# Ledger of designs, part 29: VHH binders against Growth hormone-regulated TBC protein 1 (Grtp1)

Target 1, 359 residues: Growth hormone-regulated TBC protein 1 (Grtp1), of Mus musculus (Mouse) (q9d3n8)
Amino acid sequence: MDPAERAQAARARVPRIDPYGFERPEDFDYAAYEEFFSTYLVILTKRAIKWSKLLKGNGGVRKSVTVKRYVRKGIPLEHRARVWMAVSGAQARMDQSPGYYHRLLEGESSSSLDEAIRTDLNRTFPDNVMFRKTADPCLQKTLYNVLLAYGLHNPDVGYCQCCAQKPGSSAGLRSSLTGMNFIAGYLILITKNEEESFWLLDALVGRILPDYYSPAMLGLKTDQEVLAELVRMKLPAVAALMDGHGVLWTLLVSRWFICLFVDILPVETVLRIWDCLFNEGSKIIFRVALTLIKQHQEFILEASSIPDICDKFKQITKGDFVTECHAFMQKIFSEPGSLSMTTITRLRKSCRAALQAQS
Short names: E, the ipSAE of ESMFold2; O, the ipSAE of OpenDDE; V2, 0.75 times the mean of E and O plus 0.25 times the DockQ between their complexes.

## First folded at step 14 (VHH; framework vhh_etentamig_d1)

Design s1 (from q4 with Y108F; at its last look DockQ between E and O 0.90; V2 from the best seeds 0.87)
Fold by ESMFold2, look of step 14:
Structure s1 (fold): chain B 359 residues (1-359), chain A 121 residues (1-121)
Amino acid sequence: as target 1 above (359 residues)
Amino acid sequence: EVQLLESGGGLVQPGGSLRLSCAASGFTFSDYAMSWVRQAPGKGPEWVSAISRSGSYTDYADSVKGRFTISRDNSKNTLYLQMNSLRAEDTAVYYCAKLEYSGDRPTFDYRGQGTLVTVSS
């Protein structure tokens, strides 16, 4: 069969809307997806059976070497919400806080916070059928509630002080909320539970990624410098290229970090990364970044200019290497070598001090 | 209308081998991942093995890994299971299934009578 006939046949078999509600783009390669998913379905089948056996019995999921191994191989979609809540500590915090989320929603919000959230709602996942105003239920209200509650819960993120200092400006609040709207949106799609999404957002923003979403974004800036140091240690040829062209790492990787790869990598790959992120913490972000750079080292080293470097960094987030999520996740635990939280913490301390000395 | 016809079962001694076949019709066999599922007397169904539509990827239940080999011939619309080093606990009716993904999980579509494998001294 010729390519056009194969594409038409695949289109008849593969739904236009993916399992998460996203409409596939106009140029989506249905035939390639069909090949990928046939393999992945075999993987998912074994994972479902293994997890079903693990989850039989009394009590909940707890961190262990066994659970870590299972999480690295992927959490079945039917169990993701339960496992994320357990391994992140979000379940424990929710259990300790009966009624708290709903009391936040009864609280008063500033006009600046409301305006920032509403501005972002129409731009959040326009290609997802569940976020359209015609959907029943429509997830825009759910997303609004989660973001509102989190802004009230964590005033450092809400940035009401920034808006008061510069009347009429919502740019600071919008910046701090923009990455979180994509993160909260994914959480809502997976949990289908407003309060669980809030507590998982708190696990990410409040504990796993401290100070990413504050006005100074010091945690985010620090981690971009930590990546630069890790590249100098592990991939010195790439570091030399960056130094030779004077490239600022924030131009290359900022969206990787602030959006946790949402809209950068394929949805299934993002969810596999988040499986590990909730269980093992922020070192996963560095493993993903280093794996992308190491895999494409020869391609990156061909760059002849700053725009070329930027374009190559966009290109390395596409293609079969990242679409084949099971193989990709295996690579993030082998290709970077050893990378402990002790090492990350030490580098964060050094990089943060250097950044603060510049201010 | 999906039709799956299993064959190749029989009586075999422990340590022996059998090759199961599944003839498929009523759908485009090469478009689907396939699986073997077995059901021992008095027990519920147990997943055995699965294979991608091209045959490029396979996987097995832990209880059979290293002893069983799944394969397919898309030109003959046939799924196979080579079973070696058979044990008494492998005694079951073996079903061929079309693998699908429904909602948030994999599902098995099996319609045949199955083929009985008895492992006994």
Scores: ipSAE 0.837, ipTM 0.953, lowest interface PAE 0.6, mean pLDDT 88
Fold by OpenDDE, look of step 15:
Structure s1 (fold): chain B 359 residues (1-359), chain A 121 residues (1-121)
Amino acid sequence: as target 1 above (359 residues)
Amino acid sequence: EVQLLESGGGLVQPGGSLRLSCAASGFTFSDYAMSWVRQAPGKGPEWVSAISRSGSYTDYADSVKGRFTISRDNSKNTLYLQMNSLRAEDTAVYYCAKLEYSGDRPTFDYRGQGTLVTVSS
């Protein structure tokens, strides 16, 4: 078969809408995807059997060396929500707080919070058929509830600050794409449960991640600087390039962090990352970022201007390397080398202090 | 109609070898990942091995890893399972199956009668 014929045949076999409701882009390589998925399906088969055996045991899913190994190899979709709930501690919190989520929704919300959420709803996954207003069920409603509940639950997140500011303060703070809507959206897609999505969101934003979504975003800024330091340590040529051009890392990687790679990497790859994120914590974000940069180091080093650097950082998030999620995940645990929480904690402390001194 | 015809089973002594074949028809064989599944007497079905559509990737159950080899010839619409170092616990009816993804899990579409492998001294 001619490559063109193969491409056409693949396009005929692969649905335009992916299993998560996203419309595939016009330039989507259906043939490459079929090949990838055929391989991945074999992997998923063994994983499904292994997880089934593990979960048949009376003891529930507990953090262990075995679970860590299995999580790194991927959680089958049928078990993903359950495992995320267990390893993140979200299930325990939910069990300890019966009716809490519903009570939050019964409370009075501020007009400012409502408006902020609605604004985010309109821009959340426009390419997903399940998030359309006409969808049945309409996941926008679910997303609204999850974000509302969380905004009420955690007033330190950026959604709540819109409530306290008197009418005269400058329109500028309203536009900060908090990324939380995208995260919540993926949680909803995986759990298909509104309350579980809330508790997983609580796990991510409240416990796993630093203050990424506070008005000052100090945790986010800190972790971006931490990445810069890690790059300086592990990829000095890239660091030199960035320094030479005076490029701020926030311009390159802010969306990676704040969106937890949602809408940056392929859906399946993001889910594999999140498998590890829920189990191992925020260190995974650095591993992913470092792996992307390291894999494409030579390509990045060809950059001759700031716009060129920005373009290259966009490009490295595309292609076969990131689509082949299983191989990608193997790389994130090998390519960055050693990355201890002690090191990350130390760097966070120093970078945070530096940022505060500059403010 | 999808047809899968298994062959190559028989009686073999422990430590012996067999090669199973599956002739596929009624669908585009090269478009599908394939699997071998076996069922021992009194036991449920057990996944044995799988192979991607091009044959570039293979995987095995831990119980057969290092002993069994799955392969395919897309030009002949045939799936193979080379079984070496056979053990009594390998005694089962072996089925060829299309490997598909249905909803949230891999599924096996096996329609053949299977081929009996008996490992006994």
Scores: ipSAE 0.909, ipTM 0.973, lowest interface PAE 0.5, mean pLDDT 93
ESMFold2 (binder alone), look of step 14: mean pLDDT 83; pTM 0.827
OpenDDE, look of step 14: ipSAE 0.902; ipTM 0.970
ESMFold2, look of step 15: ipSAE 0.837; ipTM 0.954
ESMFold2 (binder alone), look of step 15: mean pLDDT 83; pTM 0.826
ESMFold2, look of step 20: ipSAE 0.814; ipTM 0.949
ESMFold2 (binder alone), look of step 20: mean pLDDT 83; pTM 0.827
OpenDDE, look of step 20: ipSAE 0.907; ipTM 0.973

Design s2 (from q4 with K98R; at its last look DockQ between E and O 0.84; V2 from the best seeds 0.86)
Fold by OpenDDE, look of step 14:
Structure s2 (fold): chain B 359 residues (1-359), chain A 121 residues (1-121)
Amino acid sequence: as target 1 above (359 residues)
Amino acid sequence: EVQLLESGGGLVQPGGSLRLSCAASGFTFSDYAMSWVRQAPGKGPEWVSAISRSGSYTDYADSVKGRFTISRDNSKNTLYLQMNSLRAEDTAVYYCARLEYSGDRPTYDYRGQGTLVTVSS
């Protein structure tokens, strides 16, 4: 069978809509996906058995060396919500706050919050059939409730618009898309439960991510600078390139961080990242970023201008390396080397101080 | 019609070896990942091994790792399981199964009638 015939055959076998409701793009490589998935299916089979054995006990999922190892190898979709709720502490908080979510929804919301959320709804996953207004059930309604509840829960969180800085457009930082709506959307897709999605969102935004979604976005800015320092330490040639061109890291990685790689990396890869994110914390974000950069270091170093650098950073988020989620996840735990929370905490402190001194 | 036909089972002594075969028909064999599963008397089914469609990736249950080898010949539409260092606990009916992903979990959409492997002194 010639390559064209193979491609056509794969297209006939692989559904246009993925298991999460996303329409595959027109340029989707169905043959490559089929090959990937065949391998991944074998992995998932073993993982399903392992997790089933682990969860047979009446006991809740608790953090342990075994759980950590299993999480890094991936949580089966059937168990993913349950495990996320457990390892993030979201379940405990939900259990301690009976009726809290519903009470939030019964409260009065500001017109500004309502408008902001509705604006975000219209831009959240237009390529997902479950988020369409005509869908039944319509996940936009669920998304509205989750975002509303969270906005009321944490009023300090401003619907920060993701600064999609287009290279060269002086046009103002008004990124039209907030990262929080995308995060909430994925939570809804996985949990299929409105309240659980809220509590997982609370875990991410309130505990795991430091001040990412405040109006000043100081936590986000800080972590971008932390990445810069980590790159300087681990990938000095890339750091030299960036410094030589005066490129701001926010231009390259802001969306990676604020969206937690949603709409940046393939869905399954993002979910594997989130498995670890809920269990191990924000250090996972740095591991992912460093792995992407390290894997493509030579490619990046070929850049000759700021636009070229930006383009290359977009390209490194695409292709087989990121699609092969299992291999990718193995790489994020090996390629960056040691990355202690002590180091991250230290860098956060220093970078934050520097940012504050400049403001 | 999809068919899977296992063969090669029999009586073997502990420490012995056996090679199972599964002949596939009624579908494009090379398009599917395949598995071996087994069921011992009085026990539930147990996954043994799986192989990707091209054969480039294989995995094994911990109980058989290092002793069993799964392979396939797509030109012959045949799945194999080489079993070495057999133990009494390996006694079971062995089934060839086609893998698919349904809903939120891997499943076997087709399975053969099985072949009996008995390990006894």
Scores: ipSAE 0.890, ipTM 0.963, lowest interface PAE 0.5, mean pLDDT 93
Fold by ESMFold2, look of step 14:
Structure s2 (fold): chain B 359 residues (1-359), chain A 121 residues (1-121)
Amino acid sequence: as target 1 above (359 residues)
Amino acid sequence: EVQLLESGGGLVQPGGSLRLSCAASGFTFSDYAMSWVRQAPGKGPEWVSAISRSGSYTDYADSVKGRFTISRDNSKNTLYLQMNSLRAEDTAVYYCARLEYSGDRPTYDYRGQGTLVTVSS
């Protein structure tokens, strides 16, 4: 069958709304998706069998070398929420805190916190049918509750600014909201559980992502500089290109870090990354970033200007390399080489100190 | 209406080989990933192997990996399972099934009568 007939047939078989509630874009390649998913379905079948055996007879999931290997190979969607809760420590936090989430929701919010959250609700996943005001049920209320509770739970997050700063306090709150609302939205879509979403958000924002979502975003800025140093160590030709043009890494990668690749990489790939992120921590972000850059090094090196570099960094997050999520995930554990938390911690300390000395 | 007809089973000695076939009709065979499932006496169904719609990707249960080979001929609407180095534990009724996705998990529910493979000395 010719390509046009295959495209038409695929459009008839593949729903316009994906399994997570997102409308596919107008230029979505339905035929390519169908081919990808046929392969991925075989992979998922074996993973489901292996996970069912692993989960039999233990009642819960505990971190281990075996679980780490299984998580890297993919968590079946039917078990994803349970495994995320277990390996992240969110389940333990929830079990130790009976009634706590609901008591947070009974607390009083400030007018600025309420306004910041509600503004972001209108911009969060406009292409998702479950988040539209006309949906029944509409997940905007669930998202509001999770974000409100988290802002009250962790006042150092940019949602709550008790007498800490005065000029531009609402502006700082809005900057930090950009990533956290997308993260919470995905958590709600996967867990279908408001309280679990809150505790998973706490695992990410409160522990795994050190200081990403405060008004100064010092942890986020630090990790972008850490990536710059890792590129200098592992991909010196790319570093030379960046230095030669004077490129600011925040221009290229800020959304990769603050949104954890939401709306950057395909949903299936993002979820596979998050599987590992909850189990192994923030080094996964660096592995993903380095793999994207390394795979496309020759393409990036063709750049002749800062706008051209920016365009290439947008392009490397698309195409078969990232769509074929199983092969992609295998690459993130081979292509960057060794990358220890000891190295990351050392780089974080030096990069943070350098950033603080400038301000 | 989807129809799947398994054949090629029989009695074989340990270490022997058999080739199973599954004739498909009532649907566009080349649009679907396919699976082999087996059911031993007194046991529930066990997934054996699967193959993508084009045949480009295959995988196997650990118990048969290295001994069994799944393949397909889309021009003949036929799925195959080559079974080598057969063991007594491979004794079962073998079924083919369309491999599908039910929203959050794969399904491989079989429909035919199956074909009996008996491995006995």
Scores: ipSAE 0.834, ipTM 0.952, lowest interface PAE 0.5, mean pLDDT 88
ESMFold2 (binder alone), look of step 14: mean pLDDT 83; pTM 0.831

Design s3 (from q4 with S102T; at its last look DockQ between E and O 0.93; V2 from the best seeds 0.88)
Fold by ESMFold2, look of step 14:
Structure s3 (fold): chain B 359 residues (1-359), chain A 121 residues (1-121)
Amino acid sequence: as target 1 above (359 residues)
Amino acid sequence: EVQLLESGGGLVQPGGSLRLSCAASGFTFSDYAMSWVRQAPGKGPEWVSAISRSGSYTDYADSVKGRFTISRDNSKNTLYLQMNSLRAEDTAVYYCAKLEYTGDRPTYDYRGQGTLVTVSS
């Protein structure tokens, strides 16, 4: 069958709404998706069986070398919420905090926090049928509650002072909540549980990614500089290209870090990354970024200008390399080589000091 | 109507070999990943092996890996399972199934009568 006939047949068979409620884009390659998913379904079948046996062993999921290996191979969607809650420590926090989430919802918010959340609700996942006002249930209220509770829980995120330095604008707060609204939205879609989503958001924002979403975003800026240093160490030709053009890494990768690849990589791939992120922490972000850059090193090195470099960094997040999520995830644990939290902590200290010395 | 007709089972001695076949009709066979599932007496169904729609990717339960080989011929709408080094524990009714993804998990659509494999001395 020729490619055009295969594409037409695939479009008739593959639903326009994906399993997570997202409408597929107009240029979605339905035929390529069918080929990918047929292979991935075999992988998912074995993972489902392996996880079913693991979970039958009584008690909750516990961190171990075995669980780490299983998580890296993928958590079946049917178990994802349970495993995320367990390996992230969110379940333990939730169990030790009875009634806390609901008491936060009874708290009084500022008008600027409420305004920022309500603005984000109207634009969060407009292509997701579950977030439309016509949905039953509509997830906008759930998202509002999770973001409100988290803003009250962590006031540095919720009561951003960027508005005071740019009156009449919530751009800084909106930018912080915009990334967090996408993250919370995915958590809600996977857990189907408001309180669990809150505690998973706390695990990410409060522990795994400290200071990413505060007004200064110092943690985020630091980690972008850490990536730059890791590229010098591991991919020196790319570092030379960036130095030669004077390119700031924040220009290239900010959305990768602040949105945790939501709307950057395919949903299946994002969820596989998050599986590992909840279990192994922030080093996963660097492994993903380094793998994307390393795989496309020759393509990136063809760049002749700053706009060309920016365009190439957008392009490397698309195509079969990232759509075939199982192979992609295998590569993030081999291609970057050794990457310890000790190394990351050392680099964070030096990069943060350099950023603060410039201000 | 989906139809899956398993054949090739029989009585075999430990260490022996059998080749199972599954003739498919009522759907476009080449559009679907396929699986073998077995059910031993008094036990629930156990996944054995699966193969992607093109045949380019296969995988196996740990208990049969290295002994069984799944394959398909899309021109004949037929799924195969080559079983070598058979053991008493392989005694079961073997079913072929369409693999599908329903809700949040893989699901098996098997409609055939199966084919009995008995391994005994």
Scores: ipSAE 0.827, ipTM 0.951, lowest interface PAE 0.6, mean pLDDT 88
Fold by OpenDDE, look of step 14:
Structure s3 (fold): chain B 359 residues (1-359), chain A 121 residues (1-121)
Amino acid sequence: as target 1 above (359 residues)
Amino acid sequence: EVQLLESGGGLVQPGGSLRLSCAASGFTFSDYAMSWVRQAPGKGPEWVSAISRSGSYTDYADSVKGRFTISRDNSKNTLYLQMNSLRAEDTAVYYCAKLEYTGDRPTYDYRGQGTLVTVSS
């Protein structure tokens, strides 16, 4: 069969809309996806059986060596919400706060918060059929409620509009990029439950991610500098390139962090990352970033200018390496090597102090 | 119409070997991942093995790992299961299944009548 014929045949077999409601792009490689999915389906089959056996017990999902191993190999979609709720502590918090979410929604919201959220709704997943205003049920309504509740729950969160960083505009530093709407959107897609989405959002923003969404975004800035230090330690040639050109890491990886790779990496890959993120914490973000950079080190080192570096960092988030989510996840636990929370904590402390001294 | 026809089952002694075959028709065999599933008397279905469409990736239940080998010949539209070191607990009807995904979990399209494997001394 001619490659063109194969491509056409694949396009006929693979739905245009993915299982999460996203429209596939016009340049989507259906043949490559079909090949990937055939392999991944075999993996998912075994994982489904393993998780089913694990969950048949009357006992709730508890953190353990076994759970950690299973999570790294992926959580089946049918169990994903339940496991996320359990391993993140969101379930426990929800159980301890009966009616809290609904009470938040009954409260008075500021006009500014309402406007900010509504603005974000229009920008959240325009390519997802379930988030369209005409959808039934309309997930925009659910998203509004989750974001409203969280805004009221955590008033210290500066709900800033995600400004699309235009590549090359110096103005990118001022745009208070909030990725919270995208994060909440994925939570809603997976949980199919408004309240659970809220509590998982609380787990991410309130406990796992340090101060990412405050007006000053100090936690986000800190972690970007931490990544820079980790790159210096583990990938010195890349660090030298970055230093030589004076490129700011925030220009390259800010969206990776603030959006937790939503709309950066393929949906399934992001979900696999989040499996581990909920279970193991924020160190997973660094593992992902380091793996992307390490895998494409030679390619990155070919860069000759800041725009070229930026372009290459965009390109490394695309292609087969990131689409092959199972292999990718194996790589994030091997390629960066040792990455302890002790090291991360130490680097956060030093980088934060340095940032504060510069302000 | 999708058809799956299993064969190769029979009576074998413990430690023996069998090779099962599944002839597929009614669909483009090379486009689909395939699985073997078995059902023992009085028990529910048990997944045994799966293979990707090209055959490049295979996986096995822990109970059969190292003893069974799944393979396929796309030119012949045939799925195989080589079973070595057979045990009494391997006694079951073996089914060939087309592996599909409904969006939340893997599913099996069982179209065959199965083939009986009996392991007994």
Scores: ipSAE 0.887, ipTM 0.962, lowest interface PAE 0.5, mean pLDDT 93
ESMFold2 (binder alone), look of step 14: mean pLDDT 83; pTM 0.828

